# Ledger of designs, part 14: VHH binders against q86uu1r1256to1370

Target 1, 115 residues: q86uu1r1256to1370
Amino acid sequence: SKVCRGYLVKMGGKIKSWKKRWFVFDRLKRTLSYYVDKHETKLKGVIYFQAIEEVYYDHLRSAAKKRFFRFTMVTESPNPALTFCVKTHDRLYYMVAPSAEAMRIWMDVIVTGAE
Short names: E, the ipSAE of ESMFold2; O, the ipSAE of OpenDDE; V2, 0.75 times the mean of E and O plus 0.25 times the DockQ between their complexes.

## First folded at step 7 (VHH)

Design m3 (framework vhh_8fcz_2; at its last look DockQ between E and O 0.08; V2 from the best seeds 0.00; counts 0 for: pae E 12.6 > 2, unsure alone 64.8 < 65, placed apart)
Fold by OpenDDE, look of step 7:
Structure m3 (fold): chain B 115 residues (1-115), chain A 125 residues (1-125)
Amino acid sequence: as target 1 above (115 residues)
Amino acid sequence: QVQLVESGGGLVQPGGSLRLSCAASGFTFSDYAMNWVRQPPGKGLEWVSYISSGGDSTTYADSVEGRFTIIRDNDKKMVYLQMTSLKTEDTAVYYCAKDSYDSSGYYDSGEFDYEGQGTQVTVSS
């Protein structure tokens, strides 16, 4: 389909905590955007397809590791088994899907879109 | 409604100092972590500093680490950013940004609610 929508939990880039966002895959715009909620009124970020290099399972469990940065905890994935990665030219996104089926769908559409 | 009002910006020479202030209202201030973010001319929004709800945890962007200090006063509902050793590349509009919890209880991770107009910081010789 041209558009895919749904919630994913992503790890922040600067603050390494996890946040649930409403994601919108748009094949025509060639973007993966995320919003505060399903109403799509407040945009929080955009991943351009041209920037995507790779999409893969977090098989190394990189997001499962806990570490401290000063007094801030870098938390592990809320669900390592449902965690996948979107690697862009300038950032690695960790994403958690709500189900195995959802994960397969999102990974498929993102890979397809990035081709 | 969340309200954030920034102040304290101005024109300073390189090596100078400024102290930014943010007055918060419309939410339980002490329940939320706060951030400073900035937008340099012609560039996108970039994160600068984070402080936990209780103020016991702070973190900084690499570009400002050691030069900037974030402080909060939960009684006054204020967040501050003490800037020292300012550089020309610190020139930007600075915003105070509120963290938030999602429906699952996770903190907003690098996505910010910034409602104010910001305060202009210009570092120039």
Scores: ipSAE 0.037, ipTM 0.363, lowest interface PAE 2.1, mean pLDDT 85
Fold by ESMFold2, look of step 7:
Structure m3 (fold): chain B 115 residues (1-115), chain A 125 residues (1-125)
Amino acid sequence: as target 1 above (115 residues)
Amino acid sequence: QVQLVESGGGLVQPGGSLRLSCAASGFTFSDYAMNWVRQPPGKGLEWVSYISSGGDSTTYADSVEGRFTIIRDNDKKMVYLQMTSLKTEDTAVYYCAKDSYDSSGYYDSGEFDYEGQGTQVTVSS
């Protein structure tokens, strides 16, 4: 109904590694929150609907580009074909869905929540 | 069931050219990005090149950019590495690798999912 739950993989904020997080979309609270796991015991972050500017498929594969810094490779998306973006005022979130159908559902849910 | 078969390696002189091939089977090839990685003598694996599942995006390690070209053919389930202006430091066993996914979300440059036997490229005088 007004709540959507599931695992997505996201790029971390300060530590730039891909992390599996349990996401909870809540239409009533107007939040997209994420936790360590499905038990929802440890909140890792909150994205407020009013902060969301765009939701789009990573068609340019911006998360798929590999970079080298001092001969070490910066990690790219584990599945570029299933990567979508949530752009907010301060941050661009890269998220990887477990399937194309899941990606479609999450993108639709988030964009309608942002109005 | 998943198979990746590399071929086309050999002994070449510096400045020479070589085209590597990778035949893929046992998975939905067009759903996955593909990589070339290499292992120089006595060293760990290093990443060489990437191509997206649709072939619309390619990326190269700085050491090979401008000299190597990655190409895929989704109908034939093939990925290729066209190498030109070869140098002695290009000597390595070359592997193709299916894009890999770790539940922790971290990729190490030397830890790609599933590989074949590789194909030896030796560049020397």
Scores: ipSAE 0.000, ipTM 0.103, lowest interface PAE 15.8, mean pLDDT 78
ESMFold2 (binder alone), look of step 7: mean pLDDT 79; pTM 0.795
ESMFold2, look of step 9: ipSAE 0.000; ipTM 0.146
ESMFold2 (binder alone), look of step 9: mean pLDDT 79; pTM 0.798
OpenDDE, look of step 9: ipSAE 0.006; ipTM 0.292

Design m4 (framework vhh_7mjh_2; at its last look DockQ between E and O 0.17; V2 from the best seeds 0.00; counts 0 for: pae E 16.4 > 2, unsure alone 64.3 < 65, placed apart)
Fold by OpenDDE, look of step 7:
Structure m4 (fold): chain B 115 residues (1-115), chain A 124 residues (1-124)
Amino acid sequence: as target 1 above (115 residues)
Amino acid sequence: EVQLVESGGGLVQPGGSLRLSCAASGFTFSTYWMSWVRQAPGKGLEWIGRIYDSGDTSYNPSLKSLVTISRDNSKNTLYLQMNSLRAEDTATYYCAKDSYPETYYYDEGEFDYWGQGTTVTVSS
C-alpha cells in the first residue's frame, strides 16, 4: 500500500521514555512521520527513507532493561518481544508494535520503503 | 458485540490467594492486549498489569501484592492470580480490552471495553 498508519510506542531521543505516537508511512513522500495522535495535527518527527540504514528486531534486547546511557536513564521496553529498531544515519529508533502482526507489517513496509 | 465477564471474586482472608477469570467474546481475543484494573472503595482506578498478544506481561511496579496475569487463547479467557492478599487489595477488579492498533497505556488513554467487574474483599 501507498500509506500505512497506526500507533507505535517510540522511545524518546533526549528523554528515554516510551511514548505512543501515531505513525504514517508514506511511500510517495518517502517519509515515516509520527504525530501526537491519529488526527495528524501535531507533527513530532519525520524519518526520511533515504536516512534509514537498517530495520531489525531488537534481538539483543538492548531496550529490555533499564540502564544508564550517556547520563540518561533508558527505560525498559514495554514489550521486548514486539520491539524493533529503525536505524538512521544519526539516530536509532526503538519502536514497540501493538501486536506481532503489526510489527511484521511495519517492519516490512519500512524495509520496502527504504530500498 | 464485545463482552467481558469477570468472575472469581469473593471474600478471602489476609494472606490468602485468589484467581480471577475473564471470559471474552465478540472479538479475536488472541490478537489483543488485555489488562486488569481495579478500583478500591473511595479510590480511583488502578492499573494492575497487562498481557500482550505475545504472552509477555507488564505489571504496575507499585503493586504490593504478588500478581500473575495469564491467558488461554483457546478459551478466550484472561486470568489474574493474586497471592498474599492484604486488606488494601479489597477492590472491584475489571478486565479491560486494549484497542488495536490504537492500544492505550493506562496513563495515556482509555481501554476500549471493560467488564462489569468482580469484587474481592480481603478481611479477617
Scores: ipSAE 0.010, ipTM 0.266, lowest interface PAE 8.2, mean pLDDT 85
Fold by ESMFold2, look of step 7:
Structure m4 (fold): chain B 115 residues (1-115), chain A 124 residues (1-124)
Amino acid sequence: as target 1 above (115 residues)
Amino acid sequence: EVQLVESGGGLVQPGGSLRLSCAASGFTFSTYWMSWVRQAPGKGLEWIGRIYDSGDTSYNPSLKSLVTISRDNSKNTLYLQMNSLRAEDTATYYCAKDSYPETYYYDEGEFDYWGQGTTVTVSS
């Protein structure tokens, strides 16, 4: 359980659109990194464990949240039922899992990085 | 080579309507998500909405009542219908090849390919 890998869809940082990214959770490096694809040749971002404050599912998917009002663009998730959030000191990440089981696994794994 | 060409921009009166087109070539249009984005003079990019390969749409909540995105896969063309236009809608409008059904992205927050843009000016 030291490393978890897989595709998740995330809201982009600069342009607010949904992008597929290959995520790598690495307990030894204490990072949650994401790449363009599974070949891990183009790093797109890193979430350090120390920055993670909270992990939760998006139970208010049918209405705007106060967190959405931090953005100039607010968009609906392509799959609201499978959307979860990773809150950090600087940014709120919205992620869409490929299944309910995958969502549960990723949320559980990421929360261990916050400890 | 992927090409996206927007058209249909111009000068329009407040309260008017306008339909923008985006002609796509160099890829299998029907299988990709497509987005519209705009940039008002002196401002940053604003995402308008997306149309999926299924024909379903997702919109920026601030613009949802003003815009309709559609596609014609037989013509490889993406459309943006805008109604009840106001001066604040003055901008350059871009279409973009969205990369969601693909297994990779070029950069965070960037689309794979963008059009050159078409300018809409709302003025009396």
Scores: ipSAE 0.000, ipTM 0.130, lowest interface PAE 16.4, mean pLDDT 78
ESMFold2 (binder alone), look of step 7: mean pLDDT 78; pTM 0.777

## First folded at step 9 (VHH; framework vhh_8fcz_2)

Design w1 (at its last look DockQ between E and O 0.06; V2 from the best seeds 0.00; counts 0 for: pae E 13.5 > 2, unsure alone 62.8 < 65, placed apart)
Fold by ESMFold2, look of step 9:
Structure w1 (fold): chain B 115 residues (1-115), chain A 125 residues (1-125)
Amino acid sequence: as target 1 above (115 residues)
Amino acid sequence: QVQLVESGGGLVQPGGSLRLSCAASGFTFSDYAMNWVRQPPGKGLEWVSYISSGGDSTTYADSVEGRFTIIRDNDKKMVYLQMTSLKTEDTAVYYCAKDSYDSSGWYDSGEFDYEGQGTQVTVSS
């Protein structure tokens, strides 16, 4: 019955750039889904609860500032202080919350689904 | 309304060169990173290259690194893909794609990735 919805910014899977997506956490369906926008008409991906291994803060902020590592600069989060990671069996998701409070809420919600 | 119009494709021999262009309108171009993606015949979309909003950071897929160069002109609202040493496996429809982030490193709440209708590149003897 409990659902959590909101915009998060995530690193894309195919196109390696940071994208805004509408996330829907659904405890009954046991999924974390994301859509193009809040109208939920175009599904972009689904993360099943059983696939989630870890949720953690992105503490490696300093390494992403090195200019001679061109690849690391292009993967640098638009807001490193508000970036957290969801590790699944198949993929590592990088997500940026709109605020520190939103980050804590989303991390708590996702961890609950992974347990 | 975001619009992206690709051009500059054509038929080229292996080892040849070609420059693709993308004209952008309907958004503050200099605030957003841009990408090139491609679709080879009978296959899905493949990411090719990325350029940051200011043009100071570029990234390439392994298959094109060292052969392709992404360039942008914020005054003209253009992004280019300079292709050299072309191979038959580079044959594809090439698309320009807008990123959802602005130059300040934060997201634009109203923008999503967009692609044009593409431009065909054929590399054949």
Scores: ipSAE 0.000, ipTM 0.168, lowest interface PAE 13.5, mean pLDDT 77
Fold by OpenDDE, look of step 9:
Structure w1 (fold): chain B 115 residues (1-115), chain A 125 residues (1-125)
Amino acid sequence: as target 1 above (115 residues)
Amino acid sequence: QVQLVESGGGLVQPGGSLRLSCAASGFTFSDYAMNWVRQPPGKGLEWVSYISSGGDSTTYADSVEGRFTIIRDNDKKMVYLQMTSLKTEDTAVYYCAKDSYDSSGWYDSGEFDYEGQGTQVTVSS
């Protein structure tokens, strides 16, 4: 499939920045974009395929570690078992899938897209 | 308050060039990555280009890679988009978009929280 869509919970840079966003994987555009909702009316951010270095399960529960980013704090994942990471050269994204199956699907398409 | 003001849009022929500018104010410009996004007629917002807070890293949508160049001047609080080899499908309202999070301490967020009024780019023969 050239396009994959669905909700993921993405970690931001603030304490309560685990936010549900509507993700759009576009193989042709080589982007993973996310929006406020499924209507895709408000683009909030983009993950660039070119920048993606690795996609992996958060086995070490890295998202559970507290760290400060300026005056913000990274807090624990709402569901560590369904948390996976997208590592780029600029930053590390933490994402929570709605199910194990969804997680596998998203990780697969992102890895495939990044290749 | 955060303000972003785009300019430089216009009507150009296919194959032509255009340089967009974005004037930023109301925040510590050098601490935030900046983006260009566009909205083609009848379509939603589409990401175009990214530049890190320091300007050391840039990324482009596949559709504009090799044709567009994003640069910034932190002293002037400006971000630019040099567009070359323009195509009809580049027709859109172009916006500069501020990253949501201060990246000086860690990374650029890649999430946007502010954008300007936009500038119209029309590529037509």
Scores: ipSAE 0.008, ipTM 0.235, lowest interface PAE 8.7, mean pLDDT 85
ESMFold2 (binder alone), look of step 9: mean pLDDT 78; pTM 0.789

Design w2 (at its last look DockQ between E and O 0.05; V2 from the best seeds 0.00; counts 0 for: pae E 13.5 > 2, placed apart)
Fold by OpenDDE, look of step 9:
Structure w2 (fold): chain B 115 residues (1-115), chain A 125 residues (1-125)
Amino acid sequence: as target 1 above (115 residues)
Amino acid sequence: QVQLVESGGGLVQPGGSLRLSCAASGFTFSDYAMNWVRQPPGKGLEWVSYISSGGDSTTYADSVEGRFTIIRDNDKKMVYLQMTSLKTEDTAVYYCAKDTYDSEGYYDSGEFDYEGQGTQVTVSS
């Protein structure tokens, strides 16, 4: 499939910034976009394939580290076991999948798309 | 308050060109990456282009790569989208969108929290 859709919980830069977003992986557009909900009416952000450097499981629980970024707090992942990272040249994204299977799927498609 | 005002849209023939403008106010413009997004008829918002806060990095959707150019003028608090070789599928309301977080030399968020009223671009024979 050229398109993959589903919910992921993404860490943002705000306090309590772990937010559930609807992600759309589009091979043709070479983007990983996320929306407020599955209706895709409000685009909130995009990850560019060409910007993706690495996709990996958060083995070190890096998301558990608390840090301030411009008055925002990075908090612990709601589920470290299902947390994976998408590293771009601009930003490190932390994402929580709803299941281990979902995580594998998303990591696979993102890696494939970035290639 | 944050305000973004798009302009420059219109009706053009396929293969034509348009230059969109976005006037920004109400925030420290030079601290934030900016984006262009569009909403085709009957579809949701689609990301089009990104430009970093300093203008040193740009990114485009594959569908517009090579045809569109995003630039910004931080002194004027403007972001532009030069569109060339326009296609019928480029028909949409175009919006400029502000990234949620300023980079401060760390990173650009890639997440949007503000957009303007939009400007209509219609590509038709």
Scores: ipSAE 0.021, ipTM 0.346, lowest interface PAE 6.5, mean pLDDT 84
Fold by ESMFold2, look of step 9:
Structure w2 (fold): chain B 115 residues (1-115), chain A 125 residues (1-125)
Amino acid sequence: as target 1 above (115 residues)
Amino acid sequence: QVQLVESGGGLVQPGGSLRLSCAASGFTFSDYAMNWVRQPPGKGLEWVSYISSGGDSTTYADSVEGRFTIIRDNDKKMVYLQMTSLKTEDTAVYYCAKDTYDSEGYYDSGEFDYEGQGTQVTVSS
């Protein structure tokens, strides 16, 4: 309950492509960190709980709207039904869970961690 | 106006190699990432490869990784796709395309993605 780990697919920050990342939610450290893979040796980013403003479903598939013609597959979510968003004060993160149950769990732990 | 002109396609046998070129004009080329996309016969458009505006980051579709290499020359405003170990499944019209987001990740609402006429690649025995 204090730590949640798993793969999520995330839209990149500088390179706008969908990448699988190993996410680690740590309630004691108050961070949501992500790594290249499950070995947790190559940190790629950190989302601090204090920066989180909202967690919500991407039911409108907003991640792909600006790439609608011809290149929608470059920015379009690999699985729109399993996509959720973590909004921070300086960035919007798009994440794709491996299942509906995983999506609910991740959204619940992130929301409760953000207070 | 944005112009992208692809060339270098042709007929090759399986296992062969081919180098596609894309000449760009009408925009600040070095500010934008560039892509190769393709349309196989009777199928939709599929993404092939991406190169960042500075050329320091590249990515590839799983189906071409290890066989294709994307290269850019910002001085000449050119993008290339070096293809090796070609398969019949690589048969398609290939297009280069300007990315919508600039090098800082900001959306440019006044600009649309464009691609040229494409260049045909046919891999057949």
Scores: ipSAE 0.000, ipTM 0.130, lowest interface PAE 13.5, mean pLDDT 77
ESMFold2 (binder alone), look of step 9: mean pLDDT 80; pTM 0.806

Design w3 (at its last look DockQ between E and O 0.53; V2 from the best seeds 0.00; counts 0 for: pae E 10.6 > 2)
Fold by OpenDDE, look of step 9:
Structure w3 (fold): chain B 115 residues (1-115), chain A 125 residues (1-125)
Amino acid sequence: as target 1 above (115 residues)
Amino acid sequence: QVQLVESGGGLVQPGGSLRLSCAASGFTFSDYAMNWVRQPPGKGLEWVSYISSGGDSTTYADSVEGRFTIIRDNDKKMVYLQMTSLKTEDTAVYYCAKDSYDSSGYYDEGEFDYEGQGTQVTVSS
């Protein structure tokens, strides 16, 4: 599919900053964009395919650990079993899918898109 | 507190050039990556270009690659978008967008805050 859409919960940089965002995978644009909601009226961020290095299940449950980093704190994932990582050149994204099936789909399309 | 003021838009013919400017204030400019995004008529916002906080890294949407150039001046707290070989499909309101988190904070880079009214770019013969 050229486009894949759906909600994911993305970890932000603030305390308790897990935020539900509407993600749009666009193969033609080579972007993974996310919006406030499914109406796609407010773009919040973009992950560029060319910047993606790796996509993997959070086996180490890194997102489940609480730790301080300067003035921010990483909070536990809402669902570690459905948490996967998108590693880019600049940062590591933690994302929670609404289901195991959704997780598989998103990981697959992101990996495929990044190739 | 965060203010982003875009300017430089206008009406140009296909093949023409424009240089957009964004004046930033209300935050430590050099700590944040900056972006340009645009909203074509009847469409949602789309990402156009990225520049790192230090200006040493840039990326572009495929649709503008090779035609647009993003530049920043941290001393002046300015971001620019040089647009060349403009096409009708480049018609949009262009916004300057700040990454939500600075390089020293926990990483939510690539999520945007924008406060400006944007600048209209119209490409038409």
Scores: ipSAE 0.019, ipTM 0.391, lowest interface PAE 4.9, mean pLDDT 85
Fold by ESMFold2, look of step 9:
Structure w3 (fold): chain B 115 residues (1-115), chain A 125 residues (1-125)
Amino acid sequence: as target 1 above (115 residues)
Amino acid sequence: QVQLVESGGGLVQPGGSLRLSCAASGFTFSDYAMNWVRQPPGKGLEWVSYISSGGDSTTYADSVEGRFTIIRDNDKKMVYLQMTSLKTEDTAVYYCAKDSYDSSGYYDEGEFDYEGQGTQVTVSS
């Protein structure tokens, strides 16, 4: 209940490609952190609870479809049906869960952490 | 090339104080939020504190709030961590990290850069 861990796939910030990251939700630290992998030795980023504005299912399928390799990099979610969004003040994160059940759990956990 | 150089660590008794410094170069320092992170012996990296690009917003891990203060000097391209009331559980290598945020709301991955060797803080009685 206080900590939730697992792999999610997220869209990169500057380089728009889908990256698998090990996410750690920690209610005590009030962070949603992500690492290269489950060993948690290389921190890649932190989403602070106070920065989270909304968590929602990607109803509009906003994740882009890859169409042009040489002119622009526009990539579609590897699984649009399992894609949800974490909106912060500075950024919209697109995240893909490994299953519908995992997506519900992660969305619920993150929403309750932001309350 | 982004370069972050930490200093000011050392051996200190419980209840003691230290001030860590981080010298930054190779990027537009005032555009980015900065963090301190730490790695306790034999454990993974833990987030410690955050300061916004302008220095007007600070956040701390619960374990250090009220004891540590993050400060930045954008003219000198420096970040500091003033540490007081140190405990044995504060023993770690401390790294400063460039946040992916900038003043425009642009992110580069939300991934931390940490460079160099960090600075060792040892709190032992």
Scores: ipSAE 0.005, ipTM 0.199, lowest interface PAE 10.6, mean pLDDT 78
ESMFold2 (binder alone), look of step 9: mean pLDDT 79; pTM 0.789

Design w4 (at its last look DockQ between E and O 0.03; V2 from the best seeds 0.00; counts 0 for: pae E 9.5 > 2, unsure alone 64.5 < 65, placed apart)
Fold by ESMFold2, look of step 11:
Structure w4 (fold): chain B 115 residues (1-115), chain A 125 residues (1-125)
Amino acid sequence: as target 1 above (115 residues)
Amino acid sequence: QVQLVESGGGLVQPGGSLRLSCAASGFTFSDYAMNWVRQPPGKGLEWVSYISSGGDSTTYDDSVEGRFTIIRDNDKKMVYLQMTSLKTEDTAVYYCAKDSYDSSGYYDSGEFDYEGQGTQVTVSS
């Protein structure tokens, strides 16, 4: 379709932690934008379709640094089986879908927009 | 206050089995994913396994996949690690770790992921 909206969890850019964001795929604007929440009042970022190189499953189990009571370590995604990647010219985005069906829908939608 | 109490470690021979337990208190256990991590002697921490808050998704480090099984019981607030076909490289202190993410997917980048004091697993001939 022309617009797809929903929550995905993504790895942050500067602070490497998993953040819930409201994503908006807009085929007419040719953008994949993300906001703090569903009210779409605080834009956090935009991915232009022309910048998207690949969309694929996260076979490498990427992780962020985590602070434990006594130590710091790198850990995998909150749900590795539902994690996919959107590779752009500038950055690799790691995203976690709320379900396997949502994952397939988002990956299909994003890849068709990048064509 | 979050508390995680690991138990079930011990001395075993290669090829042996152990089941580690983790008793959780001080937080809404069913809202959080849980992990096992380990620290081999003289080395840094290694992630071992993950289980989602509902228990419907699990994953493992490649070195333990097929040999270790993570299980949770949300009614009893317990996490387990069933270990089989143990190898000398599995020797480590094992920690149960609470994730900062809740069941609705909210993530708090400023919070610590809590872990217990650990339980020692030693695999040696």
Scores: ipSAE 0.011, ipTM 0.292, lowest interface PAE 9.0, mean pLDDT 79
Fold by OpenDDE, look of step 9:
Structure w4 (fold): chain B 115 residues (1-115), chain A 125 residues (1-125)
Amino acid sequence: as target 1 above (115 residues)
Amino acid sequence: QVQLVESGGGLVQPGGSLRLSCAASGFTFSDYAMNWVRQPPGKGLEWVSYISSGGDSTTYDDSVEGRFTIIRDNDKKMVYLQMTSLKTEDTAVYYCAKDSYDSSGYYDSGEFDYEGQGTQVTVSS
């Protein structure tokens, strides 16, 4: 599919900063954009596939660990089993899928798009 | 309290150049990555360019790569967008957008949380 849409929960850099966002994968544009909701009226961020270095399951459960790093606290993932990572050149994104199937789909399209 | 004020927009012919400016205030400017986004007529917002808090990393939308350059001056609390070889499809309202999270050493930085009022760029023959 050229376009994939759906909700993911994305971790921010602050305490309790897990936010549910509407993600749009566009193969033609080679972008992963996310919006406040499915109406796509408010763009909140964009990940370009050319900037993506790696996509992987959070095996180390890094997002499940609470740790203080300077002025930010990493909070536990709402669902560690459904948490995957998108590593870009200058950022690391933690994302929680609503289901195992959804996670598989998202990881697959992102990996494929980044190739 | 956070303010972003864009300027430099205008009417230009295809192939022309413009330099947009964004004046930031109300936050520690050097701690936050900045972005330019734009809204073409009848379309939603689209990302254009990113610059890291220190200015050492930049990225561009493929549609503007090689034509646009994002620069920041942390001393002046300014971010700029130098646009060259402008095309009609570049017509849009351009916004300066602040990243939500500061540089804390954990580089899972955030999404946009503030935008200015925008500046109109019109490319037309």
Scores: ipSAE 0.121, ipTM 0.574, lowest interface PAE 2.2, mean pLDDT 87
ESMFold2, look of step 9: ipSAE 0.007; ipTM 0.280
ESMFold2 (binder alone), look of step 9: mean pLDDT 79; pTM 0.797
ESMFold2 (binder alone), look of step 11: mean pLDDT 79; pTM 0.793
OpenDDE, look of step 11: ipSAE 0.018; ipTM 0.303
ESMFold2, fold request of step 12: ipSAE 0.005, 0.000, 0.000; ipTM 0.211, 0.138, 0.140
ESMFold2 (binder alone), fold request of step 12: mean pLDDT 79, 79, 79; pTM 0.795, 0.793, 0.801
OpenDDE, fold request of step 12: ipSAE 0.018, 0.021, 0.087; ipTM 0.319, 0.365, 0.531
ESMFold2, look of step 14: ipSAE 0.006; ipTM 0.290
ESMFold2 (binder alone), look of step 14: mean pLDDT 79; pTM 0.794
OpenDDE, look of step 14: ipSAE 0.006; ipTM 0.288

